VH-VL binders against Large ribosomal subunit protein mL46 (mrpl17). Designs and how they scored, part 21

Target 1, 243 residues: Large ribosomal subunit protein mL46 (mrpl17), of Schizosaccharomyces pombe (o94398)
Amino acid sequence: IQSSKPLSNSTPLKGCSVGTILIRSPILTRQPSEFEKSIYKYNAELWNELSDPLPAEFYFKKGSVGEKDWQERQKTLKGKESPFETIFGKERKEMESNKLLDSATHLQSRVTEADTKNDERSTLRSLDKSLYLLVKKSKSSGWQFPNTPVTSSEKALHLLCQDLLKNILDENSLTWLVARHPLALLKTEQEKTFLLRARLLNGLDVPNLQNVYDWVWCTYDELKNKLSPSSWDSVKNILSDRL
Short names: E, the ipSAE of ESMFold2; O, the ipSAE of OpenDDE; V2, 0.75 times the mean of E and O plus 0.25 times the DockQ between their complexes.

## First folded at step 7 (VH-VL; framework fv_zilovertamab)

Design z8 (from z2 with heavy chain N52D; at its last look DockQ between E and O 0.02; V2 from the best seeds 0.00; counts 0 for: pae O 6.9 > 2, placed apart)
Fold by OpenDDE, look of step 7:
Structure z8 (fold): chain C 243 residues (1-243), chain A 121 residues (1-121), chain B 107 residues (1-107)
Amino acid sequence: as target 1 above (243 residues)
Amino acid sequence: QVQLQESGPGLVKPSQTLSLTCTVSGYTFTDYYIHWVRQAPGQGLEWMGWIDPSGSYTYYNQKFKDRLTISKDTSKNQVVLTMTNMDPVDTATYYCARDTSEFWSGYFDYWGHGTLVTVSS
Amino acid sequence: DIVMTQTPLSLPVTPGEPASISCRASQDVSSYLAWYQQKPGQAPRLLIYDASNRATGIPPRFSGSGYGTDFTLTINNIESEDAAYYFCQQYDSYPYTFGEGTKVEIK
């Protein structure tokens, strides 16, 4: 148990910055592979077949509109081929079942307008992946995690990070710091930046950033194309596509 | 006055390794990123990569990642470009350029005069 | 990679007239665009950075505009010394990429 020596309060944090890895978590489940889809389908069918439905009388009053509706729906479901029926027959029924499921559940498209427009400033893109906030402090600055200089050694890093988030996000944006301790240290020749992890809690409400020149919400894979190699190397192992 | 000057062989044989040196003067060498950009005859400019002020970090265009190495000799105020397995298609004028900002801006305020490298048997 | 497309590739201009060069990015690069001038046998010279800011020592007749995907370099009251190639460059994302270049010729 190597006792992580508490960062002795005595090191003048002069020349250090505090930053945040602000994460919009996935809103949607990961798209399953074809294999996973097949397994899920099989399991769903199996459970459906094994489910000993309670007598309809348990759920519906005899002769009720609800019972009639249920009976009508059951007539459409009874025609579903057993999961063991031949691969060729399943494809046709899958198309029909998917159409029925799509028709019954007005499932909103997983692809958003932000996706189609490739709007990188929106938190409504790539809903099945984590998004990470990068900012430019000025026109000439590179893409970086939001950060601020440590001006006071008396203020705890997590409080500075909270102030930072309050400064760059609008009033309607809700954030949560995952921990009070830094997750990573970015060391450049010119600057040391302690990065704390935060989560955006209302990812469906697209925040308008302030007090930055520009911003983007990047997927894990997109970070490497915008960050400096040193920054990327420092975070690549602590971040993921779904965090 | 800020000056950058490229030097190296003007002729390289196919499959051989190119080594170019960028000598920098007129400012603090360890404060700025140095970029390499090349230009084939009659063609546009192609960004190759950069090295950070300390020489500890480099980033390469993926096109050159397997063949390109950029290094720094701080004692000589020099940046060295090494590119392996040269091909006639690599014939170009090679430039070193200074990043405008000490903090990585991405555009270049000072350029060397460039050095023409011809790859031929 | 972000593709930068310049139009026209050749631009003959009469002295005293304005010249305009367009640069289009394949994706949004915000204002992270620079313009360079390159004369024959010389290295590129920075003209404009951040889409609209003139570099130090650049005459006021040079101006840049645009945001996102469409950018324009304008040379007002063109002079004989302005005969050169002009390149746009994005620095929004790696790899940095340049336009094909526009040759401005003085009639």
Scores: ipSAE 0.045, ipTM 0.539, lowest interface PAE 6.9, mean pLDDT 83
Fold by ESMFold2, look of step 7:
Structure z8 (fold): chain C 243 residues (1-243), chain A 121 residues (1-121), chain B 107 residues (1-107)
Amino acid sequence: as target 1 above (243 residues)
Amino acid sequence: QVQLQESGPGLVKPSQTLSLTCTVSGYTFTDYYIHWVRQAPGQGLEWMGWIDPSGSYTYYNQKFKDRLTISKDTSKNQVVLTMTNMDPVDTATYYCARDTSEFWSGYFDYWGHGTLVTVSS
Amino acid sequence: DIVMTQTPLSLPVTPGEPASISCRASQDVSSYLAWYQQKPGQAPRLLIYDASNRATGIPPRFSGSGYGTDFTLTINNIESEDAAYYFCQQYDSYPYTFGEGTKVEIK
């Protein structure tokens, strides 16, 4: 969507910038609670008990016609997926898969190569938490949300934010804005920065950023140590609602 | 003893692709950022870009972004510069240079000897 | 791009005397400035980093000073081996940029 105002009739807004809170959403499922683990164990134990049908002598007198008929029927079912094997076999395999998944996969699913190396530049770090993009404009500058000056009054803020993200990530836009209006305002005596929320495309790995000196993908808890106190205070309550 | 040595063709035709190799010895190759810097004859130095210790991250001077690729081959202790669509203005001595292992800093404590690349018919 | 302007471009010196080279950045680069020496047919050699710190193996006659936009390399007690080109470099912002160079010549 283009601005309706022509560039030739505008002057730059002084002291105004637009930026984005770019979020990589969590990718991993939540770790099972102790209660959920107990339910898996209970279900496994229950189905193991159901796998032992009652003996034939309980229902039939030994040598009776009914016992012989039952035994013949069991023989004809041999080599096929009987109702017992189909029902109990499926449940046991599902429970074993979940148990194996719980023991081995949770460790592997939560720990990536980026986590092992403490690679703060990777979107593959901390898969179970949201990551927020912070950048530096120079070696001497502080960490801040990506931002750009508002140099033309005729271009809407959300369009400037889209241009900002294309310039930092790559030529193709791989993100989308959650809304076209700001969610936060960072204010100093001489500068106002309107922050819009954006999402990184699900599962997208964006290993190299452009046109920034350095970058980090931070969890919510890490933002406090990177951002200025003023910036942190402006966003901490909004972001904490959705961790 | 830290050593960096550039190698590659001394002559490249216009529009062809240049490939230069920086071979490194005397330190742990996977611990350092490597930069490329060039110097046209009788001119100043021009920074081209870097590759990080892991080889996972690169940064290129915007002037070269569309033509430049820097990569690492850890098995050979080599950093490779590839630049497409060479032009006579690209005639220069090309250096590889080492940055720090703990945090990249942006200044270069060890330089290769340089290799002159001439772009001409 | 941050422009690094060196003054003078040519500096004749007398052995035993001090000499100074100025480097001015077009923007504030904090202390993120390095000085290099380049002798004919050789690669540059790091002299000073972070404006004032001597690199390993650099004689104490080389010193640097400055902060922000104005920087100075001082060579005390000039020796004949100091005849070379000298470059400043900023590394605060991309792209990293170098000064045009100062040719130091023994009179």
Scores: ipSAE 0.537, ipTM 0.809, lowest interface PAE 1.9, mean pLDDT 76
ESMFold2 (binder alone), look of step 7: mean pLDDT 90; pTM 0.919

Design z9 (from z2 with heavy chain S101G F103Y; at its last look DockQ between E and O 0.71; V2 from the best seeds 0.70)
Fold by OpenDDE, look of step 7:
Structure z9 (fold): chain C 243 residues (1-243), chain A 121 residues (1-121), chain B 107 residues (1-107)
Amino acid sequence: as target 1 above (243 residues)
Amino acid sequence: QVQLQESGPGLVKPSQTLSLTCTVSGYTFTDYYIHWVRQAPGQGLEWMGWINPSGSYTYYNQKFKDRLTISKDTSKNQVVLTMTNMDPVDTATYYCARDTGEYWSGYFDYWGHGTLVTVSS
Amino acid sequence: DIVMTQTPLSLPVTPGEPASISCRASQDVSSYLAWYQQKPGQAPRLLIYDASNRATGIPPRFSGSGYGTDFTLTINNIESEDAAYYFCQQYDSYPYTFGEGTKVEIK
């Protein structure tokens, strides 16, 4: 049992920072693709066609008391006129299929007020995608992942990240560090930043950030436009639209 | 014409809560950030915080974070500053000011006349 | 916090002469500096923004220069109406901070 001596790398990590990739997970399911929508529509139509009741003539002799009784019962049963009786049966089937599709598609607008107002500071935007927190430390600074300089080698990186999140987020914001180890390293000419992954657990509660100049919650695609090319290249392969 | 006007009590007792109202007119109230700045007698200016156009976000100077609340009433075109546990050191002229930019500039083009608040027993 | 240091704190000037006020930031604030004029009993008035841009309605005799840490407000051909306090403000980082103010007095 070789006691691996803890590498007390007491080397002051001069020029190192610890950052966090804070993620708001998707709240809603992915929107179906146009192809998926078309398949759904096709299947719905197929089911509707296959479920067509046999013509009344199959069950009742034309003009029989049974047919009349059935017709009367069908009148009492809320307007499901057999598609076979009226020339307009195809139009009604299409209307009903469209209503069923529309009722199925009347999924509550996945678009939130934050989306309509383009409020990039809100965690309630783009509910079907992951959001990533970017901050500015100053007006002159670029967008970057929240980070803090490593001032002491004695404190573990994950603890520094926790402190960072506590310092930036409201008291009501709940975060969870996914791992205690960095998942990425950002190298700039002047600084090395170790990035840890964290998740925002209460994504419905919009945090009001403090101790930053500004913040944005970006989708994966938006990160490319906000981050420096070097930062983007370092994280593009470890992040996705839905994490 | 753009106008900002501060209103509130001119006198507050120590340990009491200050409430000031900034009434805004002459522009679309929901388009601009409003800042609070104070100035002690014969002293410089001190930035306190801001509220965004919608009232959804606020930012406070850390010096006042535990005591300061800024809120917005859009129906009245008013921004309210609340500051708890007032002390004689908080005696100052309080200003509300409009941020010049719809998207946050950081400098102020229009100021209220200011209201003097004296904290005294 | 970024400390803004103004020099001089008092500036007596003769009408028609130029006045120059310096503002130094403790950190680089890029061009994110504003200048205000404040007369006694009045609110501050914006003079210059982004270090060198004159605000609307400001006379051309007012000019700003500088970048980074060192900034200058220049008042050319000073007039009696220019007697006031002048403040610089950085808005690069929170909290926004102001200089101590410079009192310009007309001799």
Scores: ipSAE 0.817, ipTM 0.914, lowest interface PAE 0.6, mean pLDDT 86
Fold by ESMFold2, look of step 7:
Order: sequence, then C-alpha cells, then structure tokens
Structure z9 (fold): chain C 243 residues (1-243), chain A 121 residues (1-121), chain B 107 residues (1-107)
Amino acid sequence: as target 1 above (243 residues)
Amino acid sequence: QVQLQESGPGLVKPSQTLSLTCTVSGYTFTDYYIHWVRQAPGQGLEWMGWINPSGSYTYYNQKFKDRLTISKDTSKNQVVLTMTNMDPVDTATYYCARDTGEYWSGYFDYWGHGTLVTVSS
Amino acid sequence: DIVMTQTPLSLPVTPGEPASISCRASQDVSSYLAWYQQKPGQAPRLLIYDASNRATGIPPRFSGSGYGTDFTLTINNIESEDAAYYFCQQYDSYPYTFGEGTKVEIK
C-alpha cells in the first residue's frame, strides 16, 4: 500500500501540456533567380557606363585655385581604382564569380558537412530552409514537438516553455519566444498541448540536446513524415515553407 | 575480432579527476556508439552515457551530467571518460561497451574487460 | 528512473531442468528489454534483445518473452556452464537501468 505524500503547488493538470515549436531560421539567402541575376548585371553595366567623373568646369570657375586643386587630385587618382570602382569592383568580382560558380562549386558552398552526411541532429543542415525541432521522450514514443506537463496554473505558459527549452538545450543556446501566447493546440485522445513559437538565434552553434531520448531538426516537408497525422494537420497551415 | 580494452589509474583520491580510456579494435571505430557502464563491487550495473560515432554528440545519465565528459580520439581509436570530483561512492569497475547497428539501439553486443577504480584517501 | 526488479535473486538449478527468471519494470518499456549473462570477474554477455530475440551465437535453450512491464528469461535444459548472474536491462527511456541480477547456481 502506497503511503500519502505531501501535496505540492506543482501538481500536474490532468492531460494538459505546453510545447514549443522551436525554429532554426534560414541562415543563407536563397540562390538568386535568373531574373535577379539579370538585374544585378544590368545595374553593374549601368554603373560602368556612368562612372566618368564630373567635369571640372561644373565645380569651379575656370582658372580658379579650386580648379587646380581638383586637377591635382584627379592626377593622383589616375592609374588607381576609384572609390566607386573599389566598392563596385568587389561586388562585380563577387557577382562574376557567383555567375562562374553557378556550377557544382556553388552547390558545395551552400552544402555543409551535415547535409552531406544527412546529419538530422545538426542545425547546420539545410541552411537555406527553416528547421523545426522534434524530440522523442523514449525509444517507443513518437516524434513530437518538445513539451512539458503543466504542473500549476500559477506559472504562465511562456515561462514554462522557457524552462522547457533551458532543460533540453545547451547552456550556450540562445532562444527567443516569438509571442507569449499559443499559436496552436494539439489534441490527442488523452492530452491537450498548447504550442508556442520560438526561434533559435544562434543556429550555427549546433546544440547537443539533453533530457530527451532523441531529436531531429526537420524541414517543413519532413515534418509530415515524422508527426502523427493529427499533429501535422494542426500545424501545417501555421508553419509554411511554401511561400 | 571485436575488442574493447579499458585502461587508466586503479586508485584515485577524493576530489580528483578520473580519466579512463577505451581502446577499440576489430571493427570500424567511427561506425558505432560507445557507452560507459560501471559496476560497484558486488552490486548491479549503472549506465553512464554514450558518445556517437563521430564524437559530435553525447548523452549523459543526469546523475553524472555535471561531472562527466565522454570524448573520442579517432587517431588512436580511443574513447575517453573523464569524471571530476571523484568520491568514494564512485568506486566501481568501469566498462566501455559497443552499441549495435548503425544507430545506437540501447543494448550492448561487445563489452570491455573492465577496469577497477578505487576512490580512497 | 525506471526500476527493474528481478525475481528470484537466487535460483538453484539442476542440470537438464528448465529455469525462469522474471524482470518487472516500474513503467512500460514496450519491448525494449535485454538480458545479459555475467560470470564472476567477467563482463556481461548479451543473450536476448528486444525482449525475445536471441543475440548472435546464443544457444536456442535461451529464450525471452514479455512486453510492457513483465518479462521472463527462460533457460531450457540447464547446463553447468549456465551458472552465472543474469541481468535485465531496459533501454526505452533514459537513464538505461538494469535489474539487481539473479544468481543461477548448480545444486
């Protein structure tokens, strides 16, 4: 026979949990479209066409001391790259290099070691897409967003989410709750889970999670393969990589 | 022949740091998870944690989290267990063990012979 | 932590007879349970994984059964070399935990 134990203020509410949709936002910009590349080329050509210095007679009265000084400055600039050419020269070389690197080498510059190894635990995978954290509580459990039981009505849901993230992430992980209110509710037959959105701000520092059995960082498309159909239906319209 | 061999000091003073090495052979070292398990004299086994094949990820039993580090030295085919602030209750035989399969499974198909570590003044 | 309770703690056996060892988990561990044999002064040897699958090289006289919280290791036709300690281990949830062990000895 089990003896009675002291009641605590932390008695869990039956069937109620709070969870976090933790997002590693994209770190790399998407590859430029062909239209965007043509705009960059047009702007570079226009800049080169307009790079001539303004005539001295616009600035100075002919024969003035200011005209002599300006002419001396122009002589010292001859044979050297202008300030505009220095700035646009770097960008032009980068744009021309980018065009030359639209080949396989450009693909490697956007592909990390984690992509090559398909390391689903790494936040360095798929740098051009959002990654969503899913965890397992045990080997037998399904994949789910990180969650914790609501133990007391006195602590706000957003504070419970902060505690949850501190419990499962490295000390060096920096997170930001996007809003203090839930964006979704997951209902299973026995549990209600209120989901809050958070972002991992330092996604280049790959976390080593603790207090979970396993974890994965999923793209939007991968979420539907991991989550239960009911969980997926509850979040698919709220989480979008289609736009 | 798969072989795991633990090595390290047999005696550690209280508050000192323990360092044990597990040297492996007979399989591709970078393909398997390695766990550490200890067994106090005349008692049962206690799981301590694992390190993944590349050494990029670890998981520690919460009991040891603040004192335990597991690392890999691929050039020497070694896994190293480090525990700080040793106490006499940490006296045990320490084993390294290989998990099965391409992922960890949670059970161990090959074990080292074990090394006894005594924590005493 | 999931507590693994083994019964009996000591099991005298007669060669040629069957023996059974029980392991009970304090929580549901599905089928994620392994059995090990450990002889004195030696490391454990894997016998059974996933509750019922024999590990490579394990004689068919060893069998496992159970699901959830109640598991059994059965040794049919006990041989003298089977005198050892036997442990269960769950690996459904961290931390992985082991039973106290059952000493099987030839009488």
Scores: ipSAE 0.587, ipTM 0.825, lowest interface PAE 1.6, mean pLDDT 78
ESMFold2 (binder alone), look of step 7: mean pLDDT 90; pTM 0.919

## First folded at step 9 (VH-VL; framework fv_zilovertamab)

Design z11 (from z7 with heavy chain Y27F T28S F29L T30S; at its last look DockQ between E and O 0.04; V2 from the best seeds 0.00; counts 0 for: pae E 19.0 > 2, placed apart)
Fold by ESMFold2, look of step 9:
Structure z11 (fold): chain C 243 residues (1-243), chain A 123 residues (1-123), chain B 107 residues (1-107)
Amino acid sequence: as target 1 above (243 residues)
Amino acid sequence: QVQLQESGPGLVKPSQTLSLTCTVSGFSLSDYYIHWVRQAPGQGLEWMGWINPSGSYTYYNQKFKDRLTISKDTSKNQVVLTMTNMDPVDTATYYCARDLGSSEYWSGYFDYWGHGTLVTVSS
Amino acid sequence: DIVMTQTPLSLPVTPGEPASISCRASQDVSSYLAWYQQKPGQAPRLLIYDASNRATGIPPRFSGSGYGTDFTLTINNIESEDAAYYFCQQYDSYPYTFGEGTKVEIK
C-alpha cells in the first residue's frame, strides 16, 4: 500500500501513548482423546455405509443447477458402466478423502513449517497457543507492544489503536478491538502507555508488517524473555496461555 | 568515527528546488532517526523534520510541510533533503543530525551533527 | 510553538569563574530539554540532555538543572575553550524549538 498517514502535526500529549496487545488466537484447541478419535473413525465408516447413491430427486431440488449437472453427466455415461454409482462413487470417494483430511487436521496438534524453522515472524507458529505481537522501532530498541503517541485528546484511544494497526499491518489483515477501553497500563517515570486488546481475525494469512524495524509473534511464556521486567510485571496477570 | 556530511549546491536561484545529501559513516542509517536543522546567518537554529530508521515514516515541521521531502537510502548511507520553491529567506546553513530513537527512552535530542552546508538563495 | 527564551544573550566571563545561562520555556516541557555548544564554523555539540544529564565525553564542569519551564546551564571553572554560543532545545512538543543562543566570551 502506498500511504501510511503521517503523524499528527499537533503537539503530542506529554508522556502518553496508546498501544495494542494484538493476539492471534489458537487455531487448534487441543489434541483429541483416543475416544474422540474412535468416534470420528466410526462416523466416517458409518458414512460409507449410508452414503450409497440416492435418486437425484432426493439430493437435488427439482430443476436446480445441481440436478441439471447430474443429468448431463448421466447422458454422457449411458450404457457403458453403472453410471449412477460411477458418478457418485467418484464424488463420494473425493468427499470422504476431504473429510478424512479435515478430521486428521482437527485431531492433531499441527506442527507447521514455521514451527520446524522457529519462524518467530509467522502467525502459523504454535497454532495451539496464543501469539502476541511485539515490535522494535529501531535496531537498538527493546521489544514492545505496538504503540503510538497520543497527539491530542481529539481522537479516542480505540480509534488511535485502529489507525496504529492499519499503519503497521498489510491491507489483507483483519483485526478486531475486543473493547474500547484499556486492558493494561505500562507506566514509567517518563511515559504512560495504555494498552488495548485486539484479535487478529485472519491469523492463517501471515501478515507482513510495515513501518516497524522488526517484529515477532510470541507465546505467553516468550513474552517474559522479550519484554522488560517492568512491562512483563504489568501484563503477566492479565494475559495467560488461555487468553 | 561517527560522521555526517552534508553536500549540495552552495547557490540556488529563487523558485528552484534544493537537493541536499547527508552522507553518513561509522554507523548504520537503519538504526537511527535523522533530522534536518537549519540556521540562517546570525540567527538561531530551526528544526525542519525527521525520517525514521527504516525510512518509511517522515515528520515535517508544519512551516515546511508543503515544500519539504526527506528520503533515505540505507544501502548508500544517504539521507536526502529536497525543498521546492526556494526563497531568499531560506538562505541558511543546513545540518543533518542523528537522533537515537528507542522504545525504552524517547529521544528528541541530537548526539551527532554534520558540519553543515551553506545554501544561499539569490538571483 | 514553544518559545525558548535565553538570558543573557551575551555573557563575558573570566577564566576560573563560574557562569550560568538561563533558558525559559513558554510552556511546561517537563525535563525534555537539551543544551548545545556551538563554536563559529562548527557543528553544535550536545552538552546536556533531559535537563541534567551530561552527554558522553562532556567535562564535569558543565551541569544542567531545572524542570518545567525554568532551566539553567552552569559552567564551573570556565576555560578559554568554553568561549562559544550555547543553545537550549526543547523536545517535549513538535515542532522542536531552540533558544536564541548565548554568546560566552572570555574577557
Scores: ipSAE 0.000, ipTM 0.392, lowest interface PAE 19.0, mean pLDDT 73
Fold by OpenDDE, look of step 9:
Order: C-alpha cells, then structure tokens, then sequence
Structure z11 (fold): chain C 243 residues (1-243), chain A 123 residues (1-123), chain B 107 residues (1-107)
C-alpha cells in the first residue's frame, strides 16, 4: 500500500491556462455545388444511355397506354435530347420540387429546427459543418474557448483539459481528446493559454453546459466574429469549415 | 396583467421531494426565462436556477445541482421546480420570477415575482 | 461565489431626508447590479437595473450609482411608504448573489 505522497502544493504557474477547442464534427455530407450536381446529373444520364435497352414487352402490355406513351417518347429520343431528359425530365423536375416524393421518401430537410430558430446553443445546427464551442465566463467577459487556470505544474495538460470538459459538460456528454499536446497557444501580455483539441461524441444529443455563463456552438466562419482578433489569428490556420 | 403564482405543499417531511408549480398569466412562457429564488425566514435571497423559454436548457446553482430540477409545460403555462432530499435547512419562501430579457438572452434581473410560497420542512 | 456586502444593515431615516445604501461586490461585476425593495410579507420589487436604470413605475426619488465593486442606492425625500428591506443583486456571474439586505425604518 504505497502511501501516495500528497502532491506537493506546486506553485500555480502564474499566467498559464489550459483550454480546449471542442469540436462537433459534421453530421451530414457536404452539400454538393452546382457544378458537382451537374456532373452527377451528367453521369446519371450517361449511365442511362449506356444501359441496355429494356425489353418493352416485359414492362408494357401490348396495346396499353403505357406502351404507346413509351413509344412516343422513344420517337422523340432520336433528337438531340438525352433519353433521360426526354423520358424522365418531367418526373425529375417534380422530384426536385419534392411534389412526387411520397411523404415516406421525403428527404429530411438539412435545415434543422435549431437552424430555423437560430439556436446557437445547439449542436444540431449547421449539420454539414464543424461546430466549435465558445463560452463566456461572465456577462462582462468576451467569447473564448473553454479554459481553466493551471493550478498545478504536476498535472499534465491533457488531464487538466479532461477535468475542464467534465466540469462544463453534462454527465451524459462524451468527449475525446485528439492529442495530448497543445495545438495552439493564445498569448496575451499577461496570460498564456494552451489549447488542446477535443471532439464531442454525443451524436444528436445536445449537451447542456454548466459552470459557464453562456455558450455558443460556432461554425468556422462565425468564430471570426466572436473571438478577439488575437485569438482568431492564433487558431484560424489550425481550424477549418469541416474538421 | 403579468402574474406569477407559486403553488405546492406547505409542509414537506425530511428526505422527501418537494414539487412546486409556478403558473403564469399575462405573458407567454415561450418569451421569457423563469428563475427560482428562495428566502429562508429572516434571511437573504438565494438564487436557485433558471429555465429558458423553450424549456430545452436549464441552469442550476451548483449548490442545488444534484437535487434540483426545473421543467416547463408551455401548454399549461407552468414551470415546475423539483427538489429531492429536503432538509429543515431548506425551509424557505420559494419564489418564481420572470427575467426581464428576451427569448434569446436573459438579463439576469427580475421584473416580476410571484407572491412566494412558504415551504416548511419538518418531521 | 461573488459576495455582496451591504452597509448599513439597518438605516433609520426621518421622512423627507435622503437615505443611502452601499453595496460592495467581492469582485468586479461591471454595471450588472440590480436593487430590489421588499416589504414585509411581499415579494421583492425591482427598483434599479444595470446599476443606474430605474425600472418601470419606480419613482424618481430612487436612484442607483456605481461601477465595478462599489454601488449605491439613494432614496431622496424618503416617504413613509419606503419602509422596507432593500437588496442588491449581482448578475455578472453565476451563481447570482444577493446582499444581506438593509432595513430602512422610518423614525
């Protein structure tokens, strides 16, 4: 039973803090650009054109209205129009307008209730982007990455960061430290803050924060508007829209 | 007219759970943060916590974190305070109060208060 | 926690005279201070917010001043109806904390 020597009151490192860049990863894929959409459309059309002709006899009853319609459409395909647009162009437009999608097949909106309400405290906003947690320690304080003073020189920074996350997140929230080493250093005239990167693993569960005055989940673009210029300059090259 | 009214048991036994209801009128709960504050007899005021307009977020005084739950039923215009493991030291007048802020941001000060309800914890 | 200290705790005042109550915060709370009046058997009533702004319906004889750690509530031309407890409250940081209260009594 080795008597764990009481951790000597190591002199608090005056002016040093440890903080965390806590990230909610994107939940949805990136929205395709118009160019990407056009490429996908082109490829789909090409595949359709290269597909073996469907034996009409298997799909249409002889003499049926469906057969006649198909035959008429086939006549128009001899022109400059892609068979896909000729046959499915109307249906595609209707599908794009979500009019033909059975209620069961309605693609869930990529826009969440949190987006519509502009709830910046929610992790369910901007699902296609990374979110970064900023907090206020007091009403008079500015937005900053969660941080805590280094009170002991003997405790590793990553452990202090874990304690910090445990202190500000609810018990149901799961986090993972990406690295044990700081990724960024925020320097002020009086203080140094070492920032470690962490990820939120809650999925669709929205954490309720504690031991802070206020919090926001910011996209990369929103960070610039909330952080101090010095803080932003220190992290702008380390962070991205999708991380 | 803006009104808040606390209701609940005036007497609670030690170790039992307190449940108080704040019923509001004259305004929408969806627009305001609601706070709970208590006052022991002859003592000062003690802030307990708040619930946001949507009911999705709560903040508790760390002193009560393990025992206190605040919930909201907007359809009934009610906010409910639940506190477990009551002790005689918890004897106080309990107030619900409206925060003079917006639906998005609380102000931190209270423009309207309920009349308060006295809760006595005794065997 | 931020400790709010009020001085004096008891203030006897003659009608028509001014009353002054001090509130000191253990930390800088900027202008995020409120004052409340509480009469016996009643709920608190907001008097002042943001250190110096009068709440709606509050008479002009009530005024607040201060910034940082030191704040003052002044009641000019005190009336008999002003007999009450007065509390300061900081709302800069959690938990919100109140002063001990000052009992204003009319002589």
Amino acid sequence: as target 1 above (243 residues)
Amino acid sequence: QVQLQESGPGLVKPSQTLSLTCTVSGFSLSDYYIHWVRQAPGQGLEWMGWINPSGSYTYYNQKFKDRLTISKDTSKNQVVLTMTNMDPVDTATYYCARDLGSSEYWSGYFDYWGHGTLVTVSS
Amino acid sequence: DIVMTQTPLSLPVTPGEPASISCRASQDVSSYLAWYQQKPGQAPRLLIYDASNRATGIPPRFSGSGYGTDFTLTINNIESEDAAYYFCQQYDSYPYTFGEGTKVEIK
Scores: ipSAE 0.845, ipTM 0.937, lowest interface PAE 0.5, mean pLDDT 87
ESMFold2 (binder alone), look of step 9: mean pLDDT 91; pTM 0.930

